Miniprotein binders against a7ua95r516to809. Designs and how they scored, part 131

Target 1, 294 residues: a7ua95r516to809
Amino acid sequence: ASLSLLSISDLVPDLQFIFFWMSNAIEILYFIQQKSPAYMQTIELMDDKAGSKESLLSATISANEEAMTILEEVIMYTFQQCVYYITKTLYVVLPGLLDCNPFGTEPSSEQCRRAAGVCVCAVCVMPEAVRRVVSVFQTTSDLLQQYQVHSEIQSQMFAYLFFFTNVSLFNQLIDKGPARGWFQRSRVLQIQASVKILLDWAKGAGHNHLAQKFFAKFCSTVTILASPPQQLSQMSWKALCAEHPSLKPVQLHRILTQYQLMAELGPLPIWQPSSEDEAYIYRTVDLLESFENH
Below, E stands for the ipSAE of ESMFold2; O stands for the ipSAE of OpenDDE; V2 stands for 0.75 times the mean of E and O plus 0.25 times the DockQ between their complexes.

## First folded at step 10 (miniprotein)

Design dg11 (at its last look DockQ between E and O 0.81; V2 from the best seeds 0.00; counts 0 for: SAP 70.37 > 70)
Fold by ESMFold2, look of step 10:
Structure dg11 (fold): chain B 294 residues (1-294), chain A 95 residues (1-95)
Amino acid sequence: as target 1 above (294 residues)
Amino acid sequence: SLRKRAEELERKAEELKEKVEELRREAEEEGAPEEVEALLKYAEAMAQAAKWLARLAEIALERGDPRLARLLLRAAKILLRLAELLIKEAERLLE
């Protein structure tokens, strides 16, 4: 497949080569770091009859260090390429999560349809939009395992993918939500159900901690929007900030404003920002999140 | 040019591996010190890693990524020069 294609399935052959280079660079780096010192120890124990021991040892150490530095650059370069291609695919499929209805999804295979009276697996229940996102994450996980990529690199990759997912979903909800009707209660409940499927995937894949950390802002947003008016109207600004620390004041203010419009509530005194926060609720530069990792 | 450099480095890596095998047979026949075998094992490991890196660079060129190929060839060259150094020292000890 060409680099212009956005489906993760179309990019798998190219991603396989990139993971192949990355995994091999890691293996060679590991060899130098963990196994090569035994050979250098032999050099250190040599009789220095010709006076060449210190020169050979110095050259060996220098060559190993320089080679390792270059291999680290290869690993970083290939990691960035993987993330770039995967997030391009992810960017295309994420908006569908905000428009889909997970409550109307049919089973995806005959095996699941035949077993409907016995069991229903999460994959068979997933709406197509959620399935497309899960497919990106699952394909990434499968490739990382196939090429036996070190667990620290795997965690870093999913940390970034979850960060990217959170930023994309949050920004679209905040920016396009009023025009798209995404703040209506029925839509918020559908979005909440779709996000739960993603969180369940992340937990089952061993990435629960990363997902909890990086989805916090979007999850907090959806939790607030899904709250019944009777309950939410009794929570003060201070209480909401304490319960949802991932939300900036301008973001919380915008969410509450949209909630008031959809629930047909007037301004509530209990939702007035603290004096300290009042300076921040109009900072539109802080409303949307950056895709850059600082 | 870059493809020719990758092919040359892979060829050199294979030649050094063959040289190591020759010197290991010579060392065994002459009862050389254990230090010679250690140097030759290290040289073989470095030449093998360099060969692998050169092959990875050729694949990168086939996929249209000369930036990655240049990085891989730089690492391969460094490891080959180390292998040559280790072989030279092993040869001196066999004399």
Scores: ipSAE 0.686, ipTM 0.909, lowest interface PAE 0.7, mean pLDDT 84
Fold by OpenDDE base, look of step 10:
Structure dg11 (fold): chain B 294 residues (1-294), chain A 95 residues (1-95)
Amino acid sequence: as target 1 above (294 residues)
Amino acid sequence: SLRKRAEELERKAEELKEKVEELRREAEEEGAPEEVEALLKYAEAMAQAAKWLARLAEIALERGDPRLARLLLRAAKILLRLAELLIKEAERLLE
């Protein structure tokens, strides 16, 4: 109940502090990393009066290393906190993306309407369910920019968020899709259009490569399901594996099996897994994606 | 308390910055080598960074994150120690 009411806007005040700590820690770390070599060189060039130089140099190196280590821990800690809060919000809004009808006329966002009257910006014309997802990413982007977080950390943040989104959407589609009718052609086309809007946003935000990489499994699944029966029935198992390398054999097999049932197709020998893949199609443990090890 | 430690470190950072400024003036008057100025500049930077870390720790305490505060204070303490070492070396070179 309480999670359903949580919006990204409600988390902004807390996130701001986390980003503030993270940004400042990065700045201090970067300063130490950049200046430490120059200062050590200065100490090395000093006249060695009574062996004080070596002791000072050693102490300086040790202090810098220890400080950098602690700062890295601060950065990692704050990064994890950001991810934790943002992914909680994503968890709430992502299911709506699969049920979204992007072809319906939904009103533009209230915020843009108030500012410009009829806003025709890409975000304002988005379906509400898509806009809610995009809002999480946009808010994250805005905060990262506001606090001038290092570009590498920004990339890592979006990489993880896209990974999380892909895993969540993929698992929901595979697990609940048949029961919810998401494998029906009309529904698949809606999902495909919604995902395209999200990918277009990611492209516009400068994250095209990351989006393409981390959404590959979900996009491949949607692409297969959106394919006309006449076209897909002509593709061999080997061809499908080659076109969709992000999918494990067990995943592809499940998708094709559910497609066959939905399209009322008889057994298709052309979709029969290779002898090499036959052992893997029964590994149900590999069917759903894991959130671990990222 | 962690708050008291933060305040103490912030005060210490300011004291070290003042000491750097004092030594910089002395170095300028005596025509000290460039090495002294480099040490003092480094010490000042470390003291300033420590001051910021202490302030960040205070904010973390106010937000109810003592773990973060402890990390920040630990880093601040290390940087202040480094600043003190650099200042002592600068003083030695001015003698």
Scores: ipSAE 0.582, ipTM 0.850, lowest interface PAE 0.8, mean pLDDT 90
ESMFold2 (binder alone), look of step 10: mean pLDDT 89; pTM 0.878

Design dg12 (at its last fold request DockQ between E and O 0.87; V2 from the best seeds 0.82)
Fold by OpenDDE base, look of step 10:
Formats: structure tokens, C-alpha cells, sequence
Structure dg12 (fold): chain B 294 residues (1-294), chain A 95 residues (1-95)
């Protein structure tokens, strides 16, 4: 109950502090990394009066290394906290993306309406379910920019968020899709359009490469399901494996099996897995994606 | 308390910055080598960074994150100790 009411806007105050700590820790870390070599070189060039130079150098090196180690821990800790809060909000809004009809007329966001009347910005014309997902990413982007977080950390943040989103959407589609009718052609086309809007946003935000990489599995699944039966029935198992390398054999087999059932197709020998893949199509443990190891 | 430690570190950082400014003036008057100025500048920068970390720790305490505060205070202490060491070396070179 409480999670369903949680919006990214409700978390902004807490996230701001986390980003503030993160940004400052990064700044100080980089400062030490950049300045330490120069100061150590200066110390090395000093006249060795009574052996003080070696002790000073050793103390400086030790202090810098220890400080940097602690700062890295601060950065990692704050990063994990950000991810934790942001992924909680994604968990709430992502299911709505699969049920979204992007071809319907939905009202623009209230924020843009208040400022300019009828806003025709890319976000305002989005379906509500898509806009809610994009709002999480946009808010994250805005906070990262506001606190001038280093670009590498920004990239890592979006990489993880896209990974999380892909895993969540893929698992939901595979697990619940047949029962919810998400494998029906009309529904698949809606999902495809919704994902396209999200990918277009990611492209516009400068994250095209990351989005393409981390959404590959979900996009491949949607692409196969959106394919007309006449077209897909002409593609061999080997061709489909080659075209969709992000899918494991067990995943592709499940998708094709469910497609066959939905389209009321008889057995298609052309979709029969190769002898090499036959052992893997029954590995149900590999069917759903894991949130671990990222 | 962690709060008291944060306040003490912030105060210490300011004291060290003042000491740097004092020694910089003395170094300029005596025509001290560039090495002294480099040590003093490094000490000042470390003290300033430590002060920032102490302030961040105070905010972390206010937000109910004592773990984060302890990390920040530990880093601040290390940088202040380094600053003190650098200042002492600068003083020695001025004698």
C-alpha cells in the first residue's frame, strides 16, 4: 500500500542530500588525486634536512591513500543509496508501461500546463504511464546535473537504471504476459510504441548507447512478438538466434512457443532448436533475468 | 558525540588555516624558499577539504545517517593530521 503511493517527487528531498554528499566526496577525491602527485614531487625535490623529507613523503602518501579509500567508500555508499531509492520508484511505475495504450489521447502533464498552457514538449505528449517512467529518469538526470556529478558516475547510474528496467520489464512480460494478453498483437504493438517513446527520450538525453545496450533483451522480445506471423514463420531458429543474440535459447524458445499458441500456429519445424541448443531450452533457471551481478 | 567531533574538526580546520596565513606572512617577510609556500598551500587545501567533510558529516547527522558521518569525519581527521604535519615542516624550514 505505502509503496504504491511513493512517487519520485516524494524522494527528491532525500535524494538531494545524497547527491550533495556524493558530489562533494567526488570533488574532494579528485582534488586529492590531482594535487597529491604535484605536492609529492615538490617534497621529493626538497633538500633532505635531517631525514625529514622521507618521513614527510611517507606520511603524505599514507594520508592521501587512506583519505581516498574512505572517500571512495562514501561515493559507493551514496551511489547505492541513490540506486535503492530510484529503483523503488521504478518498481512501482514500470508495470503501468506494459498496460499502456500510447495511441490514446491523454492530457499533458500538469507542470507544463501551468507554465505555458498547452505544452507540446516531448514529455507532455507522452502517455501517462510512459511519462511516469520518464519522470523518474528525468528527475535523476536533473539531480545529477544540478549537483554536477562526474560524467562517469552519471553513466554508471543510468546503466544500472536501464539494466534494472530491462530486467523488470522482461521478467514481467515473460512471466505474466500470456495470462495478461500482452502477447496479443494489438497489445504488443502498444508495448512497442511505449518502449520507443522511452528509447527516444533516452536518445534525446544523450544515453542512446546505454539504452540500446541494456534494453536489448526486452526490445528483442517485443520485436519478435510484434512480427507478423507470415514473416516470423519464415525465420529459422538459427536466424532468430543470430538476429537476437541477447536472448538465451531458453528465452527464445519460450517466446516462440507462446507466440505459436497465441497465433494458433501448428508446430513449425523451422523453429526447432538446433541440437546444440536443445539441452539449454529446458534450463528454466535461465528463463528469467536476475537483478544480481550488476 | 559525533556532533562534538564534527564541530571540533571544523574548529581545528579553521585554526590551521589561520596558522597557515600567519606562517605565509612570516615566510614572505623572511624571503623563505618556494618550498615553504608549497607546503603551506598544501596544508591550507587539506584543511579546507577537511572543513567541508566535517560540514558534510554534520548534515549527515542531522539527516540521521551516523554511518556516513563517521566516514566523513574519519577522512576529515586524516586530512587535518596531514595539514598539521605539513605546517610543522614549514615551521621547521623557517627556523
Amino acid sequence: as target 1 above (294 residues)
Amino acid sequence: SLRKRAEELERKAEELKEKVEELRREAEEEGAPEEVEALLKYAEEMAQAAKKLARLAEIALERGDPRLARLLLRAAKILLDLAEFLIKEAERLLE
Scores: ipSAE 0.838, ipTM 0.949, lowest interface PAE 0.5, mean pLDDT 91
Fold by ESMFold2, look of step 10:
Order: sequence, then C-alpha cells, then structure tokens
Structure dg12 (fold): chain B 294 residues (1-294), chain A 95 residues (1-95)
Amino acid sequence: as target 1 above (294 residues)
Amino acid sequence: SLRKRAEELERKAEELKEKVEELRREAEEEGAPEEVEALLKYAEEMAQAAKKLARLAEIALERGDPRLARLLLRAAKILLDLAEFLIKEAERLLE
C-alpha cells in the first residue's frame, strides 16, 4: 500500500522476485506446450495389451490442460503486478516532462570550449525530468533481459507502458494545460523536444513500432500545437482529422480551441467540424483517455 | 498450512524422482521396452517441474503472497499426480 511515490530503484528487489516467478512459470508452460506432445505420441503408439492406454492418455491430457490454465493465470498475475508497480512510478515522474526545458540543459559554451579547446558540443543534455522517465523504461528493460523473459511478453510490457505514458501525458496536458501555461508555443516546442528523447530511447531499445503506435495521440496533439499559425489556419477540419486519425473529434476540437486562444486567432470557418463530427465535439466523456482502455 | 503443503509436495517430488531412478536401473537391467523408458522420462520431467513450482510457492509465502502460492501449489499437485500415474503404469509394464 505505501509503494506510491517510490523511485524505480526502490522497487527493483520486489520486481526481481516477480520476474523470477513469471519467467519460471513461462518455462514450465513452454515445456508442456512444446515437448509434451512427443510423449503423448509415444503413449498413443503403445501396445494396448494391458488396456490402460486410453486412461493414460486421458489423464495426461487433462493434467496438461489444467496445469497450463493455472500457469497462464500465474503469468497474468505476475505481469499485472509488475505493470501496477512500474506505472505507479511512471505516474509520479511523467508530469515533469511537461514542465522541463530540454534546450536549457546543455553544457555552457565556455565549459565545452575549455574541455575540448573548441566548442563542438551539438548534443542536448537530457534534462532531469526526462532522465527519470527513461530510467524507469531502461530499468524495466534491463530486468526483463536479466530474467530472460520471453520476447513477446517483453513487447506486451512495453506496449502497456507506452500506452500508460501516452494516456498520462495527454490527460495532463488537456486537463491542466491551460492553468499551467503548457499551451504556449514555446512550451509546446520544449515538450516536443522532451518527447523526442523518449522516442529515441524506444527506437534504440528495439521498440520503435510500439512507441509510434502508442504515442500517436500525444504526438499528434503536440504537432498540431507546434504548427505555425500560417500553416495550421490553411488546414480544414477534414484535413486535420485525416492527418491525425488518433484524435477523437472532441479532442481535436479542444486542441484547436486552445490553439486559437494562445495564437490570438478568432474563429476560423475552415475549422468548422464536418456534419458527421459536429454531434461529437462536445462529448466531454470522450475528452480524456481511460487508463483501462488497453 | 500452505507452508506445510509446499514442503510436502517438494518432498514427494524428490521421492518420485528417486523412484524413477530406481525403476530406470531396473528397466535397463531387464531390457525393458522403449515405452517404459518414455513413461519414466516423462514422469521425471513432471516431478522436477512440480518440485520447482513448490519451491516457488515457498518463496511466495515468504514474500507474503498466499494467492500466488496457492496457484503454484495447485499446478505442482497436478504435475505430481501425473508423475505418480506415469510411474504406476511403468511399474505395471515392467512386471
């Protein structure tokens, strides 16, 4: 119960036990699924002089099916436990991405000049808020590899973690953005740069496809908000929907409304919702995403 | 208690593994059919898996997770019962 607000490093010992249970359950499940049929075939071909062949086959099939069902439950239980603790850590650190400035964390030109004799530093230094999120992802990846968790389950884990990250960032931006000034264009550009660091981590870790899929809603939001007014004001509602299919009508409408306020634009006829979408732009129940919609 | 149950299943798994070794020596000495050796090999694998599950359940109890321990012990019991059945059939074929 008191595990909220803990860093990922505080949870590593407990996560190690959970991954240990999960990986062992997977190995036994694999054995039953992949190797048991050979023994079953040998039994099937036995001479049935003693009249026990069908009883032996029936008992073996029943035992295998029951054991596999229970092992699948163990795997699901341990997976959900890992995800629960990891996402609690993510929930605490993710809002910092919306407040940080990745452009202001570079070494000074004088410090770089002294160390190298020439200012050749072109790489942004990762801000602390981004580093904390990356640390959660990297620690999770390291543990999954350490315990040799099956690659499909590793992918499912990161699919959920990226889904959770997208929902958390999107909901925070939409819900708290006006009060916190996150819709200012300079702030949006900083947020875009911070998210790029996360996307680069995911690409380097072999999860580029998952990141592209599950960050699409948040990235679309930031892309629209970062667009110059001259460019965005020339795009119709229909064109914006087509370019950003991850956004629901109520979400796109809210994003455009916030853009108009920050860019000091009046209502634009070209952003009028299509007739089929007009009924949906006020569905506030669809504005924020559910963490359970995985 | 669940801890006593886990210890019982682990001991039973080791007993069945020892019995498989004894029956393998007997089968080899008597030139038993291939199917006896297949049954004994399968029983050994099932007993070993059950032993591992019982050990995992003990760890789960030490970490305060009786729900996980119950699941692991249920699976262990199923595999041990299968191993015992396989051993029984191998014994019958050796006579």
Scores: ipSAE 0.787, ipTM 0.942, lowest interface PAE 0.5, mean pLDDT 85
ESMFold2 (binder alone), look of step 10: mean pLDDT 90; pTM 0.891
ESMFold2, look of step 11: ipSAE 0.778; ipTM 0.938
ESMFold2 (binder alone), look of step 11: mean pLDDT 90; pTM 0.888
OpenDDE base, look of step 11: ipSAE 0.836; ipTM 0.949
ESMFold2, fold request of step 13: ipSAE 0.754, 0.784, 0.786; ipTM 0.932, 0.941, 0.941
ESMFold2 (binder alone), fold request of step 13: mean pLDDT 90, 90, 90; pTM 0.893, 0.892, 0.892
OpenDDE base, fold request of step 13: ipSAE 0.816, 0.805, 0.811; ipTM 0.941, 0.937, 0.939

Design dg13 (at its last look DockQ between E and O 0.79; V2 from the best seeds 0.79)
Fold by OpenDDE base, look of step 10:
Structure dg13 (fold): chain B 294 residues (1-294), chain A 95 residues (1-95)
Amino acid sequence: as target 1 above (294 residues)
Amino acid sequence: SLRKRAEELERKAEELKEKVEELRREAEEEGAPEEVEELLKYAEAMAQAAKKLARLAEIALERGDPRLARLLLRAAKILLDLAEYLIKEAERLLE
């Protein structure tokens, strides 16, 4: 109950502090990393009066290394906190994306309407369910920019968020799709359009490469399901594996099996897994994606 | 308390910055070698960074994150100790 009411806007105050700590820690770390070599060189060039030079150098090296280690821990800690809060919000809004009808006329966002009357910006014309997802990413982007977080950390943040989103959407589609009718052609086309809007946003935000990489499994699944029966029935197992390398054999097999049932197709020998893949199609443990090891 | 420690570190950082400024003036008046100025510049930078970390720790305490505060204070202490060492070396070179 409480999670369903959680919006990204409610988390902004807490996130601001986390980003503030993270940004400052990065700045100080970067400063030490850049200046430490120069300062050590200065100490090395000093006249060795009474052996103080070696002691000073050793102390400087030790202090810098220890400080940098602690700062890295601060950065990692704050990064994890950001991810934790943002992914909680994504968890709430992502299911709505699969049920979204992007072809319906939905009102533009209230924020843009107040500012410009009729806003026709890309975000304002988005379906509400898509806009909610995009809002999480946009808010994250805005905060990262506001606090001038290092570009590498920004990339890592979006990489993880896209990964999380892909895993969540893929698992939901595979697990609940048949029961919810998400494998029906009309519903698949809606999902495809919604995902396209999200990918277009990611492209516009400068994250095209990351989005393409981390959404590959979900996009491949949607692409297969959106394919006309006449077209897909002409594609061999090997061809489908080659076109969709992000899918494991067990995943592809499940998708095709569910497609066959939905389209009321008889057994298609052309979709029969190769002898090499036959052992893998029964590995149900590999069917759903894991959130671990990212 | 962690708060008291943060305040103490912030105060110490400011004291060290003032000491650096004093020693810079003395170094300029005595025509001290460039090495002294570089040590003092480094000490000032470390003191300033430590002050920032101490302030961040105070904010972390206010937000109810003592773990983060302890990390920040530990880093601040290390940088202040380094600054003190650099200042002492600069003083020695001015004698």
Scores: ipSAE 0.831, ipTM 0.946, lowest interface PAE 0.5, mean pLDDT 91
Fold by ESMFold2, look of step 10:
Structure dg13 (fold): chain B 294 residues (1-294), chain A 95 residues (1-95)
Amino acid sequence: as target 1 above (294 residues)
Amino acid sequence: SLRKRAEELERKAEELKEKVEELRREAEEEGAPEEVEELLKYAEAMAQAAKKLARLAEIALERGDPRLARLLLRAAKILLDLAEYLIKEAERLLE
């Protein structure tokens, strides 16, 4: 698939074939596993006067192990292909979450307020940028269900997609945030509202646990940035580390530095890193996250 | 070519399935031991799985994925070789 594609719908035909192969490989693997025990037990108990028991058992064990190993490789290969195509779509659409305004267009904000009075986050209008991301997740969910992919593999796929989403959003915020003005409080509140819509989708789709686990770093970042100065200035470095364990010292330090600039706060003694963390706040190799799980 | 290999494995799978049906009828008429029936049941299952793998490989070739097709055909051949071995042992036990 081309990086120029903005919609998951253009990739659906290719994804359908990949899910087809993956689902069939899984089904055949389980078929072999289902048939093997009864046969093996019968042969193990046969009268060895025929002189073939050992060779039958050995041949069957060897063939089953070799075939199942190859089928596991097929399943992994097709899984990786699905992830590749889907994450290329996510890569294109995720940046829009950081620039969109679920509140800022008066027609969308006013429509939400007129229909429900004073709007709350759960009633906010879904901007196009958020809808594009949700469409990728929803289409993926629909395809997995259509091809009856095993539930453990479905969970593993969404675990990786949420991980990828978290890394992409966090890295862009940290790297581009100063130049793009994303640390301004009004922008942070807009980002928070947009992410809430995405988290609501994940909860409604049955993936709340995975979303809570794999969005933690980005959500912690946004939570800190959205905090009022009166509250945040009362929290020590150690308290912030304890409340946000997903953030590395260099990451927390960078976030607090940007917060100080945005809120026009001078240096705060309470935010001085602990002595054990002070060695790590300048490790720039640890600032951005890798998309690879190592 | 990989397509010719896929067609060969699919044909062989059908031949082995037909042979299994004939031998199961013979074994039932002769009152053969339970292990002969289990050999033939498992051989049929392996031939059926191999046939499905060969068909999946052909689709992979049509879609331009020969790496996937080679994996599928290797698995298919392993299962067919096992099925053929089991059929020969079932024949030996019927004699």
Scores: ipSAE 0.750, ipTM 0.929, lowest interface PAE 0.6, mean pLDDT 85
ESMFold2 (binder alone), look of step 10: mean pLDDT 90; pTM 0.892

Design dg14 (at its last look DockQ between E and O 0.88; V2 from the best seeds 0.75)
Fold by ESMFold2, look of step 10:
Structure dg14 (fold): chain B 294 residues (1-294), chain A 95 residues (1-95)
Amino acid sequence: as target 1 above (294 residues)
Amino acid sequence: SLRKRAEELERKAEELKEKVEELRREAEEEGAPEEVEELLKYAEEMAQAAKTLARLAEVALERGDPRLARLLLRAAKILLRLAELLIKMAERLLE
C-alpha cells in the first residue's frame, strides 16, 4: 500500500499493542529493580545449615541479571517499533510545513474593524500542514500517557522524534529550497511562524528543553535567513559560528550563499570563513544531516 | 511451536501461584517470619507477570512478530525461575 496516504490515526491500533507490550515490560523491570535488594539480603542473612545458601544466592543473582537483561531488550525492541511507525507518519507530513502559510487567514476587514474595537478575527486557525505534524506528536503523547509509560522513556521518544523532525526539515530546506523558492524572505518568515506553532506545542507538552536541543540546527537556519540584511551583514563568520554552534561550516556557508542570492547582497568579506573552517565549507558529504544519532 | 510454549508457561505460572497459596497457609499456621510472607508475595507477583508476558507473546505471534514473542517467552521463563527461587527461599525459612 502507499505510505504517502498513511495517517497517525491508521497506526493507532498497532501502536496501542506496541505501547502495551513496552509498558508491561517496563513495569516488570521496575518491580525487579525495586524488590531485588530485599530478597537478595534475605538469602545473605540465611543460616547455611545445609551448605546450599551459596548455590541459592548465586542462582538468584544470575536469574535476576538475566531477567533484567531480557526485559531491557524487550523495551528497546518495542521502543524501536514505536519510533519506526511514528517516523513513517512524520516523514509524510513534515514537508508540508515548508510550504504552508500560517498568515493565510483572511477575515472580513469590515467585521474586524467594527467588532468591539479589538480584532476578534485575530484568532488564527492552525494551518493544516502544522496541524498534521502536531497531531502526530499529540497522539504519541496521549498514547504514552494512556499506557503510563515511564517518563524517562517518554523523554527519550520525543528526543528522537524531535531529532528526526529537525533532520527532515533541515535536509528538505537545504536540498530542495532553491528549486522551491523556500529561501525567499517572505517564505522564510512563513516557515518561522509555522515552526513557532510547533515549538509552542512542545513547550506546553513539557518538552521545551528537548525541542530547544534537537531543533537547534533548523531553528538556527531559519533565524539566520529571517534576519534583516543590515543586521546580518554586520556579523562576521566567527560571530555567526559562535551564535549558531549547531551549524557545520559547510551548512553555514550554504545558508549564507542562499541568503546573499535572495537578499541581492553581494559577497561580503566579513563572511569569509576562518582559515580553520575553509577546508570544511566544500565538504558536501557533511552538508545534509544523517538520521543516525551521535 | 511458540504458542504451545506460551500455553505451557501459563500453566506453570498458575501451578506456582497455587504452591504459593499452600505455603502462605502453612506460614500462617506456624506463625512464620514476615520475610516468608514477603518472599511469597514477590513470587506470586513474578508468576503473574510471567503469565501476562506469555499471553502477550501469543498476541505478538498473532500480529506477526515472532522475534518479540520469543523475547517475551524468554522473559516469562526467567520470571518463573525467579519465582521458584523465592519459593525455595521461603521453604528454607519455614524449616
Scores: ipSAE 0.768, ipTM 0.936, lowest interface PAE 0.7, mean pLDDT 85
Fold by OpenDDE base, look of step 10:
Structure dg14 (fold): chain B 294 residues (1-294), chain A 95 residues (1-95)
Amino acid sequence: as target 1 above (294 residues)
Amino acid sequence: SLRKRAEELERKAEELKEKVEELRREAEEEGAPEEVEELLKYAEEMAQAAKTLARLAEVALERGDPRLARLLLRAAKILLRLAELLIKMAERLLE
């Protein structure tokens, strides 16, 4: 109950503090990394008065290493906290993306309406369910920029968020899709359009490569399901594996099996897994994606 | 308390900044090499960074995150140590 009411806007005040801590720690870390060689060189060039140089150098090296280590711990801790809060909001809004009808006329966001009347910006023309997802990413982007977080950390943040989103959407589609009718052609086309809007946003935000990489599995699934029966029935198992390398054999097999049922197709020998893949199509443990190892 | 430690670190940071300013004046009067000024600049920045982290630790405490506060205070303490080492280097170059 409480999670369903949590919006990204409600978390902004807390996130701001976390981003502030993270940004300051990053700045200090980079400063030490940049300046450390210079003052180490200064020590090395000093006259060795009674062995004091070596002791001073050793102490400085040790202090630098300790400083960098603890700052990295601060950065990692704050990064994890950001991810934790942001992924909670994604968890709430992502299911709406699969039920979204992007072809309907939905009103623009209230924020843009108040400022300019009828706003025709890319976000305002988005379906509400898509806009809610994009709002999480946009808010994250805005905060990262506001606090001037290093680009590498920004990339890591979006990589993880896209990974999380892909896993969540893929697992929901595979697990609940048949029961919810998400494998029906009309519904698949809606999902495809919604995902395209999200990918277009990611492209516009400068994250095209990351989005393409981390959404590959979900996009491949949607692409297969959106394919006309006449077209898909002409593709062999081997061809489908080659075209959709992000899908494990067990995943592809499940998708094709559910497609066959939905389209009321008889058995298609052309979709029969290869002898090499036959052992893997029954590995149900590999069917759903894991949130672990990222 | 963690708050008391933060306040002590802030005070120490300010003391080191004052020491840097004192040594900077001495270096200017003696016509010290550029290396001294550079060391003092780095020391000042480390002291300031430590002060900032100590303040951030207080905010973390107020927000109920003592773990983060402890990390920040530890970082601040190490940065002050770095500042002190840099100051000692500068002092040696002025002798």
Scores: ipSAE 0.636, ipTM 0.874, lowest interface PAE 0.7, mean pLDDT 90
ESMFold2 (binder alone), look of step 10: mean pLDDT 90; pTM 0.890

